VH-VL binders against q9h9l3. Designs and how they scored, part 149

Target 1, 176 residues: q9h9l3
Amino acid sequence: PRKMVAIDCEMVGTGPKGHVSSLARCSIVNYNGDVLYDEYILPPCHIVDYRTRWSGIRKQHMVNATPFKIARGQILKILTGKIVVGHAIHNDFKALQYFHPKSLTRDTSHIPPLNRKADCPENATMSLKHLTKKLLNRDIQVGKSGHSSVEDAQATMELYKLVEVEWEEHLARNPP
Key: E = the ipSAE of ESMFold2; O = the ipSAE of OpenDDE; V2 = 0.75 times the mean of E and O plus 0.25 times the DockQ between their complexes.

## First folded at step 7 (VH-VL)

Design X72 (framework fv_amlenetug; at its last look DockQ between E and O 0.04; V2 from the best seeds 0.00; counts 0 for: pae O 11.7 > 2, placed apart)
Fold by ESMFold2, look of step 8:
Structure X72 (fold): chain C 176 residues (1-176), chain A 120 residues (1-120), chain B 108 residues (1-108)
Amino acid sequence: as target 1 above (176 residues)
Amino acid sequence: EVQLLESGGGLVQTGGSLRLSCAASGFTFSNYAMTWVRQAPGKGLEWVSSISYSGDYTDYADSVKGRFTISRDNSQNTLYLQMNSLRAEDTAVYYCAKVRYYGSGSFDYWGQGTLVTVSS
Amino acid sequence: EIVLTQSPGTLSLSPGERATLSCRASQSVSDNYLAWYQQKPGQAPRLLIYGASTRATGIPDRFSGSGSGTDFTLTISRLEPEDFAVYYCQQYYSSPETFGQGTKVEIK
């Protein structure tokens, strides 16, 4: 198939009152779920809120973390020219300060056939955890120690595969 | 051409203090996390401490927490280890090492080490 | 703390033979967070493998790494005279970062 990857990011709170979401981990997997990239990333701004319960990011992760500018360069080299799959992927691209071509972007939070398979309203925004449980019979994001971006990227790719043929044909008939 | 040159080792009495330095060249020092690893005579490698590229984040082995302080001066391309309350168990060759990015947390360049001997 | 246990402690082999070195972790380690180092007497360690299986720059292809979870292997397909040294595995998955106790590869 065309070169296809899945991406997931974890963010921490920076800026006033910790309300800005800044990239602190990024994981990229290939079509088979093999890890192509998985690094902790140190935001250029002071971290106000690690958001650990959801992000899984702790102070210890920041010691060896790759500076944002370097990590962004590494990540964009992997993404260039590829179909990129994600869940609510606009948040990931915003954190990367990057625009990926819409024709090469797939967002599992906005694929009506995928929602239909999960017995959800086709226009609803469903969580990755919910879709993964319903459609793959797997539990992700278990416990109180936060999400794993590797686990989430892998789940996102598997979800897309369930509708890949149908959705790629739809996009060919209805170019974004 | 990356080079790391440790200095400041020597003989010191139990309870004493010593400061190690590591002079870096051949790379943009301020872009990289750095670490100290030690090796007691005839023994294996032990991670001691690491510091982020800016110096804002540090981490320590339990055996040295509260006694050792890692720091860096990016304007002088120098890594430091302040060692206080030294014990006989701290006797080792101390290496500074550069953290590799992509594979971060692994150490791609090492100095030749400086010997610290704690006696009495 | 993740304890790394290397085996064997000493491996006595001749040049041209295949060496297989094991590193076992007390807890699961992500594949991307394991490294192997070579150290010769009186020298600093040298990075061989990172991410469990990726050769560092300038490392000959006779060195290969494999494994996942708790069991990792360094393989030297054909020992050269310069390969007789001590080898250490390292995990950098969780703090504190830890090394195995080493495997000495010596000439028989």
Scores: ipSAE 0.514, ipTM 0.823, lowest interface PAE 2.5, mean pLDDT 91
Fold by ESMFold2-Fast, scan of step 7:
Structure X72 (fold): chain C 176 residues (1-176), chain A 120 residues (1-120), chain B 108 residues (1-108)
Amino acid sequence: as target 1 above (176 residues)
Amino acid sequence: EVQLLESGGGLVQTGGSLRLSCAASGFTFSNYAMTWVRQAPGKGLEWVSSISYSGDYTDYADSVKGRFTISRDNSQNTLYLQMNSLRAEDTAVYYCAKVRYYGSGSFDYWGQGTLVTVSS
Amino acid sequence: EIVLTQSPGTLSLSPGERATLSCRASQSVSDNYLAWYQQKPGQAPRLLIYGASTRATGIPDRFSGSGSGTDFTLTISRLEPEDFAVYYCQQYYSSPETFGQGTKVEIK
């Protein structure tokens, strides 16, 4: 209902020794956690390392995957003009080859009040898994079969909602 | 207007081979994954094979693995299914279908189908 | 592979009635990776619903999809004469992609 969405992307390794992170899945949820977008994405370069333990991506997911150019266009149409919430979101934007205005970006890995609620140092970069367990009493990213980007996006939105009023007031007084 | 037109079906003897073609128009064929789905007379739908937009990734139903080969020619906007070692159980109408992006894995446009009859 | 079981096999109804079609998966399926198709005699299938609940372009609002996990439903709120057909569910969450066996909606 609000002009706010949460995003989480999964990347696979391309380029020399799989050192380049290329977009291979993207999930976007609305304010209530309903899925707006969830697609596997085929990178333009050969996949060297699926990074399955973290990404959850396997060769079988590439068969019906959306080409990067098309996926990027679809994703950007959803993100443009909205407040976008993510965790370490610069990695997602880099994989999308996209610039989103800082004034409309909310990174739950860099929100001091959120760390404070979790009894963590305000300026530390805490993992999504840790913050979600501490503040929402939920275990995400369980096991070794890979992460669910839908689960991660939903958790990220719920974490932001815990500090939304306080943080939006802070940003209004201290525009980025 | 999206159009998919299958051809190559017909009567073939058990153990024989057939090559099906699907001519695509009305969309940028090279941007979409494509699939073959079959339907035996009076029966339901069975997914057969899919191919990525680039042709580099393919997948097959266990019933056809090792016997069928899916391929595509993006320069001719054509999808193919090479069927070898045909069995009576392969008798079906074969549909060519376009994978929908935004709901990838569902099929938004289908051809009219081509009938393959395997007998001896 | 995920097996989809549709029920009932045949649903006999009159125009104007509500049709409720069930699709049960042998394993959990994301509610975003299930589609519904309509097939009329002699025709190719037509996509009705994808992502469990999103109507495809041109599909009347009397068609709705719902459900999650292992239980999914297609509802036709008020049957029109053109709605008497066979309906298939399909999952695209796990390879291989699978279809249910179909539910025939026929005139009583």
Scores: ipSAE 0.584, ipTM 0.852, lowest interface PAE 2.1, mean pLDDT 92
Fold by OpenDDE, look of step 8:
Structure X72 (fold): chain C 176 residues (1-176), chain A 120 residues (1-120), chain B 108 residues (1-108)
Amino acid sequence: as target 1 above (176 residues)
Amino acid sequence: EVQLLESGGGLVQTGGSLRLSCAASGFTFSNYAMTWVRQAPGKGLEWVSSISYSGDYTDYADSVKGRFTISRDNSQNTLYLQMNSLRAEDTAVYYCAKVRYYGSGSFDYWGQGTLVTVSS
Amino acid sequence: EIVLTQSPGTLSLSPGERATLSCRASQSVSDNYLAWYQQKPGQAPRLLIYGASTRATGIPDRFSGSGSGTDFTLTISRLEPEDFAVYYCQQYYSSPETFGQGTKVEIK
């Protein structure tokens, strides 16, 4: 079987009025939840809004942050050829300015069996926080200090593991 | 126990070709990136090439780009290095090494190396 | 590429002494992407430290790594006879991966 990794990114606001979401942290974990990558990333443009309450990113984190171009290269090197698991992962890929092959992508926000297991409507988009609480009895994204991308990536992987067999079989029969 | 066994080294003339093999055992070969690192006689270590676990990604040092090709057969637990247009400066002990954890990272296990000698 | 410069070139010490090896990078390297290797004559390199400060499996406590940015250090608290060898630092922060030129730790 293909090696799987889970990814979670934190974004800050750049551009006019901070409406552009720019990558500021990226965390990648393996199937067992071990951290493969976790770096603060410096956007190429001036940060207008750190979105700290959500992102957890502060100005001090950008002092030694990895330049985006370098970080992107490192991340892509890790992702290439792997099955990439994420929650609402299209946002992460957009921030990375990279799109992983659909056949190798697993978005836990769009897995009906996962929602079913959580007693949620199959076609609804549920938050990572909600699914994690419901299915793993774990609290993530607590407090006002912002999210932990490592924690979120780990939770995402654990959620996927709950439905991995069923979903992989489904995908095999219904390739994207 | 992890084992990496290189083979295929030897004497070759300038401009010649050689194919190195690395037989891996003691770990799930298909789960790890692999790399070739070489060491010229009496010199330091030089990264040569890396390949992802699936083989979908490859990378090369500028010194060997266009001449060397790294590949792998996960069904045979074997890593390869095809070396073409060999030069005197390619003379070295060639090590295959397992990437520890990341897609590209430190090398936690090394083979014994195989000597490649390129003569004019 | 990132150039790693090790110092000193040769370190002459006696068993039981403390060894301090330096590795300087031409540009900043994340501490998650710096490794140290030991190589004895006629042998393949052995991983000692990864992520700048984490000992590899089976590596004795006398070996420790530290540093960040451009300056990294490998410390051997008390040299054992088997520790006399060549030591290399390596960065895998950016391609190409590069090694330092090595520091030889020899018996005084």
Scores: ipSAE 0.000, ipTM 0.560, lowest interface PAE 11.7, mean pLDDT 91
ESMFold2 (binder alone), look of step 8: mean pLDDT 92; pTM 0.948

Design X73 (framework fv_amlenetug)
Fold by ESMFold2-Fast, scan of step 7:
Structure X73 (fold): chain C 176 residues (1-176), chain A 120 residues (1-120), chain B 108 residues (1-108)
Amino acid sequence: as target 1 above (176 residues)
Amino acid sequence: EVQLLESGGGLVQTGGSLRLSCAASGFTFSNYAMTWVRQAPGKGLEWVSGISYSGDYTDYADSVKGRFTISRDNSQNTLYLQMNSLRAEDTAVYYCAKVRYYGSGSFDYWGQGTLVTVSS
Amino acid sequence: EIVLTQSPGTLSLSPGERATLSCRASQSVSDNYLAWYQQKPGQAPRLLIYGASTRATGIPDRFSGSGSGTDFTLTISRLEPEDFAVYYCQQYYSSPETFGQGTKVEIK
């Protein structure tokens, strides 16, 4: 029986004009919502734009941050062989420079039954904030200090649990 | 088939102590915040205390702060309320309730309640 | 703390009539963190509405919630015999969580 975790990452801007998204925080929670991993991560390149309004990351978070190469190794040990839940999860995998099998990936931004429960068009890509408000009656990503990746990962797991039985049955009949 | 079953209520003297328990089943207990709500005979509902899903954070109504302690045992799916220095005004039916989404305060499932009577 | 005041204290109505129950908050309940509960004698409360207007699972569509800020309403469009009960509003925007004093809906 496969284990399941949920992930959410925060990125900062590196490279020319800060246009490259580099991993700067990662949170992973288990099925019950308990935190398995939550670390600030130091990119190997100079940070041009902290994107603090969205990432919640400030310069002081970088002074004791785990170097990218070490953090990546720790994260991949947790993800490998597990069903990984995320929202727009391809962005997280790209920041990790990691390829996770589609058969073990669950993206809450692309689950038609979840949109249907939220009274949204089934094939639309809805934000995590919108789905969480409609289905869990919880406001996440509030305030002006950026997002909490722990809060986002926990909300993502709870959203998936609302459709887990239905969606796993669908995937068994229609393998990706 | 979510079930919450309170126990431990009874008659106790002013200044005494009592420990309430709530046995939970039918959901992943460790994933949700829990709360105690009381109702004095013939009166309305009063929130007493809440605890986060991990047990790391607790909150209390001012009327019970310093006297009551909420705790949980996630391995046994049990919620507790330790009540010390009991007063006549603590007489009520005490309900255990599940928080609908951890961190929010709407309560989607309730136990049957357990009566606590405090007299002199 | 936020004080919730319900009105009227008692509604005497007949089956088939519309019931309108009010809940007023002493300060704004942002993000619509307001719930409604039904309680019958000798029973635990039952969640009807959360988020001011979202029906809980299994709740008939004759129950509806509305309002925002400081003024909230629970409406029962056509009373059934089983709807005669006490109704409580509750805010969960600000700690401590608080309940209104209740509105009793009774048979005329």
Scores: ipSAE 0.000, ipTM 0.465, lowest interface PAE 17.0, mean pLDDT 86

Design X74 (framework fv_amlenetug)
Fold by ESMFold2-Fast, scan of step 7:
Structure X74 (fold): chain C 176 residues (1-176), chain A 120 residues (1-120), chain B 108 residues (1-108)
Amino acid sequence: as target 1 above (176 residues)
Amino acid sequence: EVQLLESGGGLVQTGGSLRLSCAASGFTFSNYAMSWVRQAPGKGLEWVSAISYSGDYTDYADSVKGRFTISRDNSQNTLYLQMNSLRAEDTAVYYCAKVRYYGSGSFDYWGQGTLVTVSS
Amino acid sequence: EIVLTQSPGTLSLSPGERATLSCRASQSVSDNYLAWYQQKPGQAPRLLIYGASTRATGIPDRFSGSGSGTDFTLTISRLEPEDFAVYYCQQYYSSPETFGQGTKVEIK
């Protein structure tokens, strides 16, 4: 199981008052940070709120966007059988309408050793931006034009690599 | 194999109209965004217009906005470009282009092109 | 709109030589949303590289792309007779999609 990827998704608001989060972009990188997948995705429902400040998504990105059903199929082919790293990854899997085995899932928002290295409470949910600044001395998600899901996926992989050896040993002794 | 076949080009007077068609085969047309890209004689490539897989979203170059309308018929696997109020500077070979990896905006397959000549 | 400037306008080279083509953007092309196309006389363009460095299906490994931000390069490591053509870069990061003016690679 050397095959590991990191994922980050961007969501837009659909449904009443834009309260439903629908997948609108997905980026997947390999262990070294090379991009394996990066596509804009058109939700099946009308977009009410682009949430541009966070998502970086604008109406212009929807013109060339991949249909949700097709994108989902492409993404799942990449994720299946691999260790998938993400930050608050439950939100990404929910947007993908996908179940990934817990034994192959690594969530950098719920790894106690990672929080400990950042001088944060071990059971707190810390933002990707905070952990990246504290542990990698790198600023991500700068500005107000939205986040780069490629940048976020790359940062997430680098964060996991800081605790990979000790966390994989922990999981081998304490299977999920 | 993927094929894109343009038709509808020809000679037209300034102020006139033409409708271009692109017949697609060898892939699931309804799953892909499509574009029109043109090339004036002896010049480089210029993106003209794009349409989403569903037809619900369109975009246009400023030079053609308000004059050209892109549309598609997914049941017939056909892309269209309605060109109105044609100008001499619209003279070009018009290519139908398929978007690669769907939402990326690069073009993995192109048609043979159809020549549109606008003269006064 | 993002303006792409290609240089040189013309490269005169012999078969077997290395070709290096430049594409410079007026502002950052984030996420490496840059493609390279080859166009031979009387033919439609052919996709060579997308994502700045990923070779398209069926493209020989003598073609490679590199760069990020505002400075991108297409390299042909060992020119074959069939490689003498016009090459275009394209950004698809910001609407409208734009192309460079082209670099002609011709026989010396």
Scores: ipSAE 0.204, ipTM 0.740, lowest interface PAE 4.5, mean pLDDT 90

Design X75 (framework fv_amlenetug)
Fold by ESMFold2-Fast, scan of step 7:
Structure X75 (fold): chain C 176 residues (1-176), chain A 120 residues (1-120), chain B 108 residues (1-108)
Amino acid sequence: as target 1 above (176 residues)
Amino acid sequence: EVQLLESGGGLVQTGGSLRLSCAASGFTFSNYAMTWVRQAPGKGLEWVSAITYSGDYTDYADSVKGRFTISRDNSQNTLYLQMNSLRAEDTAVYYCAKVRYYGSGSFDYWGQGTLVTVSS
Amino acid sequence: EIVLTQSPGTLSLSPGERATLSCRASQSVSDNYLAWYQQKPGQAPRLLIYGASTRATGIPDRFSGSGSGTDFTLTISRLEPEDFAVYYCQQYYSSPETFGQGTKVEIK
């Protein structure tokens, strides 16, 4: 059996007009929701737009932030060989400049049984906030101070656990 | 300029072995997953194997599991494919390709390919 | 594994015409996990589209990708002489990565 973790990343805007999304925080939790990693990350490029309303990142968080190259090494060491759960996880992997095997990847934005339980179209991409409210009766990503990547990673793991048995059986019969 | 250069192909007898190499340059090799894709003469593309940036995880097509081994040497910027127990149906041009960086198997740069011919 | 079926197998057209190529998946593929490649004789494949609809760097805007779920389309709005080639779709949602069998776009 493989160990399982959930990840959520926060991005800030870099590059021309802040249009490039660069990693600025990463949280990783284990199966039980315990935090394994949670660091602010300093992008190698100048931050143009902190996107604070969504990212929760402020200039003061960058003072003690882990440089991208070091953080990436730490994160990838945790993820390698594990089943990694995320929501729209391709964005997190893109920010990390990382390939994770699809056979070990679980994206809660693209699990048909999960959407079915939430009375949503099976192939639609639903937000983490919507699925968490509908299935866990919990509000996340509230207020104007930005998201908590720890809270988002924990919610993502709990959502996956609702369909874990059914989805793992599906994957065993239809190997990714 | 991103470059991938395959080598090691050639004629081999059924049951034999070959090791393919792919020399990478123009990008930070150790940051990217790599893959091998093959194409039999006059046929379509078939994914063969992939390896993560660190080499900690590998994946294989069912047709080659137990016979082929993918590996990499990040200090030499080189990708390898060790091919054992070769069969006639392994005859193909073998391409080395770079995986795009957000966990996806789309392949943004390809080498020129190296031909492997397996005769019985 | 996800099986990708491309149609038609061969598309015979003249320069200036519109080409529409289909790729159907045996099960749902995220619209962020489908790519299209172009391959000319004797050459390596070239990435055209990834994420079902995003053009790769340097790809002309006459190439467009669309679709979601199980039904994907590559459109070439006005064929140029250099566009006559074999085109492959590829899914990267579920391991193993699989390719369609290809559609040959040839001169009529």
Scores: ipSAE 0.000, ipTM 0.475, lowest interface PAE 15.6, mean pLDDT 86

Design X76 (framework fv_amlenetug)
Fold by ESMFold2-Fast, scan of step 7:
Structure X76 (fold): chain C 176 residues (1-176), chain A 120 residues (1-120), chain B 108 residues (1-108)
Amino acid sequence: as target 1 above (176 residues)
Amino acid sequence: EVQLLESGGGLVQTGGSLRLSCAASGFTFSNYAMTWVRQAPGKGLEWVSAIDYSGDYTDYADSVKGRFTISRDNSQNTLYLQMNSLRAEDTAVYYCAKVRYYGSGSFDYWGQGTLVTVSS
Amino acid sequence: EIVLTQSPGTLSLSPGERATLSCRASQSVSDNYLAWYQQKPGQAPRLLIYGASTRATGIPDRFSGSGSGTDFTLTISRLEPEDFAVYYCQQYYSSPETFGQGTKVEIK
């Protein structure tokens, strides 16, 4: 089987009024939840809005952060050729300025069987926090310091594993 | 021009429920975080809840956690606050406010407020 | 959570005078994450200053903000009749967002 990783990125606001989402942290875990990559990333543009409540990013994290160009190269080497699991993963790929093949992408915000297990409407978009609480009985994104992208990536992989067999069979019959 | 119009306030008994709505216009609603701030009669401002631009991430004041749910419908440009298990201390004017930036920031535009009165 | 303490609780002044309002934080706040609001009776708050010192759109230049770390100040250089109101500071550096208790600027 193809190797599988889960990713979660944190973005900060750059550009006019902080309207552009720029990568500021990326965490990647393997199938077992072991960390393969976890770095703070320095955007090439001036940070206007740290979005700290959700990102957990503060000015201190940008000191010695890996420049975007270097981080992107490292991240893409890990993702290339693998099945990549994420939640609302299109946002992560956009921030990475990267196109990952749809056939190798798994978005836990758009997997109907996962919503079904959570007693939610199959076509609704549920938050990672809600699905993790309902299905894993675990609270993530707790506290006042923003999100942990490692915690989010680990939860995302665990959620996918709950539906992996049935969803991979579905994708084999109905390719993206 | 930016407009935020709250509705849904009223009188409710302790233990009851109420849903507030905030209709937004004059800006790209789906690009901004939104928040609810309340003010009890004669008191100061208290932040209640926030939601990011996508609706995926929410945050709550400890006093309302588990009882209130913030949500948004970006297709209808509407913000909601579902209030359950209401207590007398939840009596306040509830303001819908726009966060100046996508995720965090000052609150640059405010609605007129809607009064919620919780009585025994 | 960061607690904001405003002083004085009430400022009694006459039109034309300078008002100086203080906001002290229990923990350090970046100078880019402190805002000031004005509220008149029966009205919603109005953003005056964000980023500790930047005036919001449409705010007269008699309003100015300064400070960093734990000590912040709002100054109204020459009070106009419409400036008599309650003023709140707010930090948006650390969740939860918190407000000061308010300073009432009233006519002497």
Scores: ipSAE 0.020, ipTM 0.608, lowest interface PAE 7.3, mean pLDDT 88

Design X78 (framework fv_amlenetug)
Fold by ESMFold2-Fast, scan of step 7:
Structure X78 (fold): chain C 176 residues (1-176), chain A 120 residues (1-120), chain B 108 residues (1-108)
Amino acid sequence: as target 1 above (176 residues)
Amino acid sequence: EVQLLESGGGLVQTGGSLRLSCAASGFTFSNYSMTWVRQAPGKGLEWVSAISYSGDYTDYADSVKGRFTISRDNSQNTLYLQMNSLRAEDTAVYYCAKVRYYGSYSFDYWGQGTLVTVSS
Amino acid sequence: EIVLTQSPGTLSLSPGERATLSCRASQSVSDNYLAWYQQKPGQAPRLLIYGASTRATGIPDRFSGSGSGTDFTLTISRLEPEDFAVYYCQQYYSSPYTFGQGTKVEIK
């Protein structure tokens, strides 16, 4: 079968008033939750807003961060040809300035059977925190120090595994 | 070939009730979410309601919430819309439509529509 | 809810001309969950484009979709007589799944 990975990115604010989201950390885990990649990434533009409460990123993390162009190459090498799982994954791909084929993309914010298991409306967009609490009985994104992209990627993979058989069968019959 | 055939439309007085049916064929009905979309005379399209493939989850536009109920019978390949407390502004052609794939509510096949006219 | 605004309301063109139709969203439509439909008088709508730029099965290549975020475009490169119709955009990123008000493409 095709190899599968899960990804989660943290973004900082760049551009006018920090409204542009730029990649500042990326974590990728394999099917079992083992970390394949986890690096702080230096945006090519000046950071206006670290968004630390959510991103967990501070100025100190940027001192030895991998430049965006180099990090992007490393990340894309890992993602290419694999099934990539994420939550609201469009935001991650946008920050990476990357297009991943929809046939190989799995977005846990848009999987009706997953919402169904969580007693949520099938077509609603539920947060990763909510689905993880309901289905895995785990609290993620706790406190005010920011999110762990490793923790989020691991939770995302575990959520996908709950519906993998059903969803892959559906996609085989109903290609995106 | 995929075919959706609506029925049950007609004339009804304000405050009345009406049940629409949509008979589906040419695809595995139980694998797909379904939707109702309406169009008032001379106006644009308005999404009304959606139901999951299992029938366990439903969603509604605010304009119909509490008055309309979407349901399905997977053994009969039929989608329903129960309309209660009908108002003049509910006058429209009602289309049954198939959701293209899970998690993405674009509508790849549509029925011919059935006209509901609410008078008074 | 996400409100979709289509412009222009009416396009008066001749066969062989290019038609460009706009759809603007009140909020970002993430993942390009935007579809375009064609409706002819007395007929049900027909899916043309989904995912902002992917043509549905059986749709001629003269139809193309583009755009992202809040600004989307449907282009018909060379209008055929059968293309004169009303066109609707629809977002399916979040419920309620809203449609634009439509753009009528009519013969000059």
Scores: ipSAE 0.000, ipTM 0.463, lowest interface PAE 17.6, mean pLDDT 87

